VH-VL binders against o27280. Designs and how they scored, part 468

Target 1, 266 residues: o27280
Amino acid sequence: MDSMNVPEVLEIKRIVEESESVKTFIFSWDFRREVRPGQFVMVWDFRDEKPMSVSLIDPVRSEIGISIRRVGEFTDRVHGLSEGDLLGIRGPYGRGFELMGRDILLVGGGIGMAPLAALADEATARGMRVDALVAARTADELLFLDRLEAAGVNISTCTDDGSCGFKGFAHERLLTLEENHDMAAVCGPEPMMFQVMRILDERDVPAQLSLERYMKCAVGICGQCCLDDTGFRVCAEGPVFWSQELSRVREFGRYRRDPAGRRVPW
Short names: E, the ipSAE of ESMFold2; O, the ipSAE of OpenDDE; V2, 0.75 times the mean of E and O plus 0.25 times the DockQ between their complexes.

## First folded at step 21 (VH-VL)

Design Ah2 (framework fv_marstacimab; at its last look DockQ between E and O 0.93; V2 from the best seeds 0.84)
Fold by OpenDDE, look of step 21:
Structure Ah2 (fold): chain C 266 residues (1-266), chain A 118 residues (1-118), chain B 112 residues (1-112)
Amino acid sequence: as target 1 above (266 residues)
Amino acid sequence: EVQLLESGGGLVQPGGSLRLSCAASGFTFRSYSMSWVRQAPGKGLEWVSAISGRGGKTYYADSVKGRFTISRDNSKNTLYLQMNSLRAEDTAVYYCARHDWYGSFDIWGQGTMVTVSS
Amino acid sequence: QSVLTQPPSVSGAPGQRVTISCTGSSSNIGSGWDVHWYQQLPGTAPKLLIYENTHRPSGVPDRFSGSKSGTSASLAITGLQAEDEADYYCQSHDSSLSGSKVFGGGTKLTVL
């Protein structure tokens, strides 16, 4: 891909069943096109296009993975695909995570673990100590546990229903864990991220958070993903933001815009 | 190999002072909180004090507050416990222990004996 | 007295199952703090046996298992062996004690 606006048609090399609702689609990738954890791609099924986080970056195998949760018509179609089928991939786009220090905390909820799994691979490859708090509604929705464990990541789990690990929310679990981290990366439901950010700020832990918004163009032109008051475009200035940046965003953790641009609560 | 080695224990009179040291090896010392835990002869385990990895936060059991000071030198991979105004009830084997992320003590030293007696 | 309550002693024959209880309160186990277990063989330092309520460190046999419910936790040992004779301690955190770590009083396990 030489153009920002032209998707490359790629064959699905492998499909990994992560959970009942999440699949990882693996593609051959030309790493002359750099990709960073936290960046996203636009996935095109020749009918519609949606932004998806990169969850696997493997320069050795020349592969990337995109984890997709089944949540609507588009993802239903994608989940119906098989190995050997084709998808259009455009990107990568956006600002990814920046690693610093020696000890990193990852806090992820649901599909939010996708970009964090990629970040975990990079962090561990750099010799960093990685602690990952993995949250989900139920045990069967916890993602990437075996992968993280294999990478040497220390894992703590929490579930809303208590079916696995700590019974409760990620921010509640975080209060019961040790605090020795140089930075944190957070991705998941925005209410979760909001509470987690509050705690990390109180602990003086620099934090990066990945936001999800409705994206149409992915190149900062259409304005559909623009955050109120700041003018931040999630596709251009994000999706990864520092906590200091998000502190200026009034809507963060409170509401979002739907495809029509209307305010909707979380 | 991950190891903790305590030193500095001995016999001291009531009201006296003693400084314990714990030498850490085999891991990135600054990345872990550390604690002192003591055990009186024939008794159970008692948490004494804790310090965060960077040394910015310290915690003490009520029984030792105002008398004991925990500190660390990350450049030397060493944990310290300054014990002042020692009492007979402070007589115990003192262990240094590493905190894992979950708040458990995953690594222990072999302990150093402190005896407070006239 | 210890913040966490354990039975002073338990006993069992080889091959049997034994259980050691650890009773806390709303300020420690009941407030969401994890319970950890330690084994202390005679004349040795404690060793981590169970962490985060149910997890075994490397090298700990699957005969050892932990559970937590409400304000209490339990350590179960199946297929009891002679080498299991030791003192066992539960440990948690208490929010009412200025962020202090707390131990149970310890349980002496005798293998008959």
Scores: ipSAE 0.916, ipTM 0.954, lowest interface PAE 0.5, mean pLDDT 95
Fold by ESMFold2, look of step 21:
Structure Ah2 (fold): chain C 266 residues (1-266), chain A 118 residues (1-118), chain B 112 residues (1-112)
Amino acid sequence: as target 1 above (266 residues)
Amino acid sequence: EVQLLESGGGLVQPGGSLRLSCAASGFTFRSYSMSWVRQAPGKGLEWVSAISGRGGKTYYADSVKGRFTISRDNSKNTLYLQMNSLRAEDTAVYYCARHDWYGSFDIWGQGTMVTVSS
Amino acid sequence: QSVLTQPPSVSGAPGQRVTISCTGSSSNIGSGWDVHWYQQLPGTAPKLLIYENTHRPSGVPDRFSGSKSGTSASLAITGLQAEDEADYYCQSHDSSLSGSKVFGGGTKLTVL
């Protein structure tokens, strides 16, 4: 009843293996709690709680999907779960993407494609033309390609090792593609997002970028997700920011913070 | 069905002017950059000019710069090429072509013939 | 002389494989710009055959294939058929020409 900040315990309905390192966990969801692309949830495994992106929003089946990359102890435990097992979910939280115009560019790196896949579904449902630049280190880490293709999204791939598509970084590929977009949505490693933002700003393409920071409360009270120069809280004013908002943030693209708040290189 | 239809070709004297049109249908015209591409009799394809989907950026081959002006009217789904100071070497079939995101020309018109002769 | 160089002609017998080259430089193909290919049948407008180096649009048979390496690209046609007799053009972008699209000089394919 009074569960605004208390996780709801939900059964894993289905698990989709997206890659060797990424799984999507699907839950039944009551859409009286509205979910928008770019929002996140806190996933609780009864020991620890981490923010995760919503990658599937399906009101027809009453389902949401949460995509999780295996990177440490928490995500290792979650990846070991089976259909029928339980997880706590609280949210959704944060500011989602805003769609504008008729032509959208998506630029996603690695797991950053998760919220962009949800956005692509919304954009195509609205009749927008969607171009997606999907980046990863290797071909086997490119996410959601079949889903995007089935939705009618125009895809360009880019891999660091050249195993699929353009060999190199997303921002390098972007310079060799046509520019006819009303807006862009960007999510991935922060160094990639910084370089992509620079190009989009030079081209006068309005861009929204989704940031990751350490989170504890997820409702804007504790201050652990704050950006240095603005006091913006990623969980409350973000995680999606317009590029103009980020232009005032010195730390963006320079470093990240660990759970203790210490600066570490990207 | 996606279609491009050029018009406005004809016979013109050197130093004269001519305006080509390309009517677009079956797609959202303003979402795509467009080009003019020409082919002189018995010769290969030569890119002439391009314009961005919203019309804010224009590009020209060196051979036509200063003499030709590309434009578009997105309310009428029409691409234009104003050709001034025409020369004999401008004699060609002129095609309009649509760009895709990758920079290819994925849709072509059937062309309109321009003959520059005294 | 074209910025992208193609042989002026190639020929092959029905059923054979032919290859058409497209040679560029560091200012175009070598800078990461894609290569696209067009088929122009006699008396008709060009038609997109290969885009983004290797991809076929719907309706183009898989006996047409493209590749790119270094500063060059190739179009391969296997199982050659009489209807393949046409002119073939490669196309890319050249950074030294400031936003300029560039075509190869064209290759006439003759089916013997």
Scores: ipSAE 0.709, ipTM 0.872, lowest interface PAE 1.3, mean pLDDT 90
ESMFold2 (binder alone), look of step 21: mean pLDDT 92; pTM 0.946

Design Ah20 (framework fv_marstacimab; at its last look DockQ between E and O 0.90; V2 from the best seeds 0.84)
Fold by OpenDDE, look of step 21:
Structure Ah20 (fold): chain C 266 residues (1-266), chain A 118 residues (1-118), chain B 112 residues (1-112)
Amino acid sequence: as target 1 above (266 residues)
Amino acid sequence: EVQLLESGGGLVQPGGSLRLSCAASGFTFRSYSMSWVRQAPGKGLEWVSAISGRGGKTYYADSVKGRFTISRDNSKNTLYLQMNSLRAEDTAVYYCARHDWYGSFDYWGQGTMVTVSS
Amino acid sequence: QSVLTQPPSVSGAPGQRVTISCTGSSSNIGAGWDVHWYQQLPGTAPKLLIYENTHRPSGVPDRFSGSKSGTSASLAITGLQAEDEADYYCQSHDSSLDSSKVFGGGTKLTVL
């Protein structure tokens, strides 16, 4: 349980450029410390710390991958690192995805595809049929397509601008696809997830959704990631939630809280 | 290898009934929606009916609504089409076809001929 | 008569490029439904040629390509070969017909 308190300083083994704004940092990992798709780690660059999704779980190579999108000062610094450089990693934390059935639907948007890519690897390794709807604003923001294809995943793409695949949003594309799935895993912008969840509920497809909130401690103590009404802590009870759980969360798809605790609309 | 094999076709008089079967193999049958598509002699393809993988949802072309019933037995990997009140215009080769995730028909049987004639 | 409209026939010489159009409406292609294409050789069952507007299944040569724009789709065949002589059908979905799959009328391609 040492991972709960102190970051382990790890060397970046490899860096994979997924897109212009997304890099995957690969680390050696001791798999005596179990990690599941959907869980996150806290990444420490010795100045600041941010939660990041695990996007690669490779027990054979004893490696994990963390995909990071460049969106601010912290991620800018991290993106400036090279192979051989050091980062602090603590975790994994949170509740990951559960796999059930034979046919799984993945719906991901942008960097939300990170945990889903890891889930796809596990699902395909178990012999499940995996369909993945990959959404992004533009074609150059679509993530993990080659990786998913190599794993035998059926892929459908959609982009807001129509630069690749279906022109429109993920929930719109989903309505035009076949619906024979035992479960779904969803991760991306919350407005997207909200709409996708509604469709999946109408289709009676059990769904798990991964939420993103401001996280400070990652261990359920500080309360910064608490969801209104329910008291769910995204870092402890989540970040993966069942649709039934999220149906009780009034703020879901409507607003989030900023670092100061103020409501911020999506 | 995915295989679809239609059977049950034949000659029937107008107003008669016929039941078609499609035996599926080489894939997890319940995971896929299935359709019947027919083709009259020398004519184009016409979608007839579809059924979801679990069998909970069925769809019909207007031309066959009320007369045809699509069903499936996933334990037997078999698709069925019960055709009642058959008409001359129902004369066609009937194909069973598998839906892929995108809604296309990625695999077809070789078809079974249905002839409705007095 | 078909929901999707195709030219009844097209022809080309070996090595040429031919195009088959598929014209729909706002309730099918224009509504965002994908277009798929099938090749039917004489006396055989149809074969999936293009799915999801532009994608080729395994085994389909890159001479075949699909496109979609507005309420229409198109199948292009480059480097036309004798074995390409067949009937070609476009297929989509129409939301106005109680969620029905719909086919074009078919196009007979003759290689001269």
Scores: ipSAE 0.888, ipTM 0.935, lowest interface PAE 0.5, mean pLDDT 95
Fold by ESMFold2, look of step 21:
Order: structure tokens, then sequence, then C-alpha cells
Structure Ah20 (fold): chain C 266 residues (1-266), chain A 118 residues (1-118), chain B 112 residues (1-112)
């Protein structure tokens, strides 16, 4: 329990440029601290601490990869680091994805593909058929395509501007693809996830969706990551929720909360 | 390797019935929707019917609705087409075809000939 | 009555470039449905040639390429060879029908 609240200072072993705005930072990792796809870590740059998705889980090389999109001051500072520089890592935290059946659909928007890339590796290792719908605003922001292809994942892309694949939103593309999945895993912008969840519910496909909320403690004590109407704590009961759990949540797809706890539209 | 083997074709009188079978091998049968596609002599391809991998959804071209029934037995890796109230216009080679995720027919059988003649 | 329109025939000499059009509508290609292409050699079952508008299955040479724009799609064949003589079909899905797959009428390619 003590390691969950104390960051370990780790050296950046390798940096992968995934896109102009996304880098994957790779660390040596002692897998006595087991990591599951869908769990997150808190990344500490010695000034601030933010939750980040684990995108690579490699027990053979004893490595994890953490994919970070440059969106603000914290992530700008982290993107400025080099191999050999230090970051604090605590975790993993939260409930990861649960695999079922033999046919899985992944739907990822932007950086939301990070935990799904880790899940795809596990699913293909189990011999599952994996279909991945990878969404972004532009072709240059589509993530992990080569890695998914090498793993034997069937890929479809969509971009808001039509620069690669289907022109439009992920939920629109999903309506033009074949069904036949035992489950789905969804991660990305919450409005996208809401629309995708509605389609999956109509198709009777069990779906797990990964949410983002403001986090302070990451272990469920402070209450900052709670969802309205249910009291679910994203850091403890999530970040991965079943669609049935989210159907009871009024705020899902509607708004989020800032660090002061105020409602903010998506 | 993926194989689809149709059987059950033959000569039948108008108003008669036939049941076609398609034996599947080399892939996880239940994971894929399947179709029947037909081709009348000297004519183009015409989609006839489809069934989801789990068997819960079936689809039919207007020309065959109410007369044909698609089914599958996932324990036997077999697709079926029950054809009733056959008409001369149903004369064709009938192909069994597998759907991929993108909605294409990525594997086809060799077909079985159905002739409806008085 | 095909909802996807293809020319009934096209021809070319060995080494030339040939294109085959597939014209749909706002209820099929224009609604965002993919276009797939099949080659049917005489006396054989169709074979998938292009899927998801532009992608080639393993074993299909890169002289075959597909494209889609608006309500239409096109198959291009460069470096035409005698073995390319076949019937070619486009296929998509039509939203105005329940879940109907639709084929074009087919195009006979003759290598001169």
Amino acid sequence: as target 1 above (266 residues)
Amino acid sequence: EVQLLESGGGLVQPGGSLRLSCAASGFTFRSYSMSWVRQAPGKGLEWVSAISGRGGKTYYADSVKGRFTISRDNSKNTLYLQMNSLRAEDTAVYYCARHDWYGSFDYWGQGTMVTVSS
Amino acid sequence: QSVLTQPPSVSGAPGQRVTISCTGSSSNIGAGWDVHWYQQLPGTAPKLLIYENTHRPSGVPDRFSGSKSGTSASLAITGLQAEDEADYYCQSHDSSLDSSKVFGGGTKLTVL
C-alpha cells in the first residue's frame, strides 16, 4: 500500500515521438507492481503531478511506456525532457479493462488510444480478434497505427478533416463497419465516448469506457474525481467503467469538473 | 487456410424447395457474418442474404424475402440457405461468402448451381 | 437494376492504364459506405481485389489501386497484363435498404 502514495523517481530510458503533440516515455519497471491495460499512473515533474495512461506494458523487457499529449504547462515541461532525465511515477491505480470473449472492438480518440494500444497487445496475445477504430482530428494525430498493425490488429481510421480514412466522427464511422464483437473498449473525448456508447448499447455489445477526471490523491480519498449521481470515484472504481455503470451517470457526456470542483462543459 | 464449400444445388421444379449448405474451415466461424451471393448465367453478382456471426440478425434481398431462410450452426461450422417457392428467376450459381470487418467479402466458395426449370 | 453503375466494358493494350468507374448515390457511397472491388476470372468465383476503398489484400499487386470521392469510386489498373482480362465488380452498402449489400453491374475488361 505504501508505494501507491510515494512516487518512485525513474530515469527516462527512451522517448518515442508518436506525433507532433504526443510522446511516449519509456521506463524500466519492476513488474512486482503489476500493471493492467486501462490503469493509470501519476507522473510527477517535481512541481506538479498529473494522471497519465500507460500505453506499453512489456514484462519481457521490463518496460512500461507512458504516452503524454502536450496540452498545458505541465505537459510542455515534460515534453521538454530528454533521455536520462528523471520523473516521479506512482501507481498503477484504478480498475483496468477486463477482456471477455474472442472478438474485441477498440474505439480510441486521440490520446485515448494509449490505454487501448496496451489492451490490444494483451488481447492479441490471448488469440483474440481485435478490430480498432482509431480517430483523430488530422492524419498526423493518429496514434499507434504501425504498432497495432504489427500486432495483427485490423485498423480503420477516421479524421475530422478527412486527411486519412473516413472523414467524420468515430461514431459515424462505426455505423458503417460490421458488428460481431463480444465486447468493446472505448477511450477518448467524453462526447465521442457517449455517442459510441449509444451505438454499442443498441447493438447489445458489452462496452467498457475509460473516463478522465481531475485527480489529486489517485487512491480515492480526496473525492475530487467523483462522478455526480453515483459517487463513483474515477481513480478507485474507474477509470474504466462498464456502459451499464455509466448509464446511471447524469454528467457523462455533458460536463466535467475543474480543480475547484466547478462544472465545466465538455 | 480459409475454405468455404457449398453443396445442395441441383435441378428443381418451380415451386419446389432446396437447402444449400456451406462448410467452413480454417477460421473461427462464429466471429464472421456470412452471405449468400448468386449469379444467374451470363449475369452479374446479386447479394441474396446475410446472417450475423452469432446468428441473431438476418438480412434478405427483397427478391427472396419470405421464400428463403438463412441460418447457421456454429457447432458444425455450417451455413445454410433454405429456398422455398422457387422460381425460374432463382436459377443461378450460389456462392457462400465471408464478411470482413470493413464489409467486404474476403473469401468465397466455388459455388453450387441451382436450376429451376419446369 | 443495380444501384451502383459501372461501364459494361473497358479495354486496353498490355502495359497501359485502365480505369473502371463505380457511380453510386447519397444513400450508399455518399453516405460514407466503403467501396470494395472484386475480380472474377472466367469460370471462377469472385476474388477480393480492393477493400475499404484503397486497400489491397495480401497477394494483390500494387498496379491495382482504388479511390473514392463523393458518390463515386474508381479502380485503376496500370501495367495491364493479359491475365487481368476478367469481370470486375464494385460493392458497397445501401442505407435506403435495411442492411443490403449492393453490387455494381460489372465491367468486362478486355486486354487487346
Scores: ipSAE 0.761, ipTM 0.888, lowest interface PAE 0.9, mean pLDDT 90
ESMFold2 (binder alone), look of step 21: mean pLDDT 92; pTM 0.943

Design Ah21 (framework fv_marstacimab; at its last look DockQ between E and O 0.90; V2 from the best seeds 0.85)
Fold by ESMFold2, look of step 21:
Structure Ah21 (fold): chain C 266 residues (1-266), chain A 118 residues (1-118), chain B 112 residues (1-112)
Amino acid sequence: as target 1 above (266 residues)
Amino acid sequence: EVQLLESGGGLVQPGGSLRLSCAASGFTFRSYSMSWVRQAPGKGLEWVSAISGRGGKTYYADSVKGRFTISRDNSKNTLYLQMNSLRAEDTAVYYCARHDWYGSFDYWGQGTMVTVSS
Amino acid sequence: QSVLTQPPSVSGAPGQRVTISCTGSSSNIGAGWDVHWYQQLPGTAPKLLIYENTHRPSGVPDRFSGSKSGTSASLAITGLQAEDEADYYCQSHDSSLSGHKVFGGGTKLTVL
């Protein structure tokens, strides 16, 4: 079936305000197109198209939720929409997270908690023990805490300014928590993910990390989402990578690229 | 319901040995680090030893290092403490305690008494 | 000589507020390690009262509260009841030894 290459115009069924800067847009979804935690969709507002993470996967209600942070002109326009308004959605794309064992650690920074919230729902439904380290710059930016708590997830928070939980970075907090996990899933700012990956590698904990790069085609043809050193395409071989795959990537954690492909600092 | 049940305490001469056991039920045993914590009669709590959920890492208080060995058998849901070269100062109630993710001891057994006396 | 220092005793009348301090150092509480609190009623095993500095397990009344600042932590008990008469311990971790858990010396609470 070729429908995931063409945007489907969908009505916004419900909007959840997750924070001052983050909204979750919920759509009816035909689950003949399976969606897995860690996959992404391309959201089209009839002017521009951007990749967004799926944060809610509910086959029982036939719904998906897409969490979007207001960061620029495109996301400002989308945040101005109401229930009943239309968006184009194509996908899902990419490789999602793989669950293994009985004990999973989630480490999410900012909007990076979106795909991890979806993963937490699947993990708890399988009867796994889920520990989530939720990081943000400030308390007002911590995402999905009530949802995670209701699902039975053990939560620890950290904030850069110390306004909630541990004052400091996620990797610093991780060093003060108990280990005992079969795997980890990590998503957030790339500098955070790099530091967390190093700790998990030293502890021999299998880790999967979700990366973002500039995307155009989302199906692996154009090469705009390629990583240095390996040639991995984030949209095709990722966005979720094992830590061993990323340990060979020089650019990971060091810099990012603008839409023209130029190196820019994090 | 989480349950921890210690056994194996008793009277021992100085220099002797004992092996304590803690039977665990009501939770996935291998997912949790475990500790032994002791309390001498009329005294406070003293952490003795810990072991990771998969058993690969062990830790000891300086007062027992080299004399005590913590271990676990995840197929039997049982924690152990082998105590050698016992001293009068080791006389205490020994508790089995489960770690949560935050490093607290969220469940405790009833304790087993170890008395080291001539 | 505990690495975490608690007063040996505190007392209060029913209905009053008491606090129990737990003083550490830069190698434990000051290094970012959490403080946990336990209640031990006479003749019983300790019971978790506060974890992660401020959180109460299910079943612990909200008149028990914890706080942490710098290298110290505090347990507050409001609306003191006769049944609160017990020993109270703080617990943390010390970075100078890997995997090392540390307890305070304990505080006996007497309800007048």
Scores: ipSAE 0.766, ipTM 0.892, lowest interface PAE 0.8, mean pLDDT 90
Fold by OpenDDE, look of step 21:
Structure Ah21 (fold): chain C 266 residues (1-266), chain A 118 residues (1-118), chain B 112 residues (1-112)
Amino acid sequence: as target 1 above (266 residues)
Amino acid sequence: EVQLLESGGGLVQPGGSLRLSCAASGFTFRSYSMSWVRQAPGKGLEWVSAISGRGGKTYYADSVKGRFTISRDNSKNTLYLQMNSLRAEDTAVYYCARHDWYGSFDYWGQGTMVTVSS
Amino acid sequence: QSVLTQPPSVSGAPGQRVTISCTGSSSNIGAGWDVHWYQQLPGTAPKLLIYENTHRPSGVPDRFSGSKSGTSASLAITGLQAEDEADYYCQSHDSSLSGHKVFGGGTKLTVL
């Protein structure tokens, strides 16, 4: 099936409750259609459609997983679904992460850990050393810890309220950790990513960051996910960007555009 | 299995020089920062020097700055400590230790004894 | 004289709970740097006991626990055993000093 066309209707094979607000929906997947960590799919519940990151890529079981946070009407409906129910999936789309070197640093916040979890699986399968800084507001919002641990990932946790691990923000925690990485992958709240990118630049660590923007078409046509000045389309040139690319994007970490095209602060 | 083996210790006169080596095995050496930590007889642990995995950054305690030089050869999986202008107070067992990501020393060698005496 | 302050010695009977304190300052523990603990048995090299304030490496019994609050940290040992007799050191980082890594003065634990 052409990934740029009609959604494929897939049965939810399994649902994993990651946290109170996050579920991972597992689907059978034909791996003749390649998918990489950092890419996204459009999820269609036959009423609305939203972009979601792939959080699990399992060629052995012929499965993919999509982690969805409950944040609005669409996700409320999806979270009400059960195993055996149907969803439309089209994609994958966008540019995914590239792995470089031997030692990789992952920095994720909240649901941003979804694509990073998939990346962690690929990295560890390649024999890379993976360190993951996992951040959330509270302990109960930390995602994929058991999965990462089982994969042999070294984990450091950070919570805003100090309920688990380092009390503070991810960029603050990062300053207190050792610096021996060939590259970094970052995904989470944009203010977090902005601060983390600055630190990584100062440390001369090549970094890739996954952005979130309002996406409508996912195929680079509608322009609603365009970044100011550069004209980068998050759905086409991204969502994964190198830090050098984002340094040219003045809105990064500062503001985003809502569905009406208005500037809204983070 | 991770192993660290120090060598090069011995007796030296004040003002003399000595070069310690630490042979590492069982892990990807370049991926880890390394430190030297020393312990005078009957005393506590004292951090001496550290070097990043790629060797680009080095750190020294004030007590040894200007006299000691830490280095590494990642092709040989070996850590070095060049000690010049040695003093009696430098007498100690010198350990090499590996840094984990959190900044702790997760693996230690058995140490090599350095004695500075007239 | 150590940047981190520990009691010189503590003692306890078998089966008892003992606690070793590690007091730092705003430039190390208070600045957000983690505290790590080491056990050194007589005539041996130090061994990592607790890392990242509270975590135990593989092989370390759960009767060893660490905590951190403010500018201080603590190591607790429950169910004290004869083999626990050793020197214990806390370690952290101090960016205000050229000494980068810093140790406590060490605590001698005697099992009565």
Scores: ipSAE 0.912, ipTM 0.950, lowest interface PAE 0.5, mean pLDDT 95
ESMFold2 (binder alone), look of step 21: mean pLDDT 93; pTM 0.949

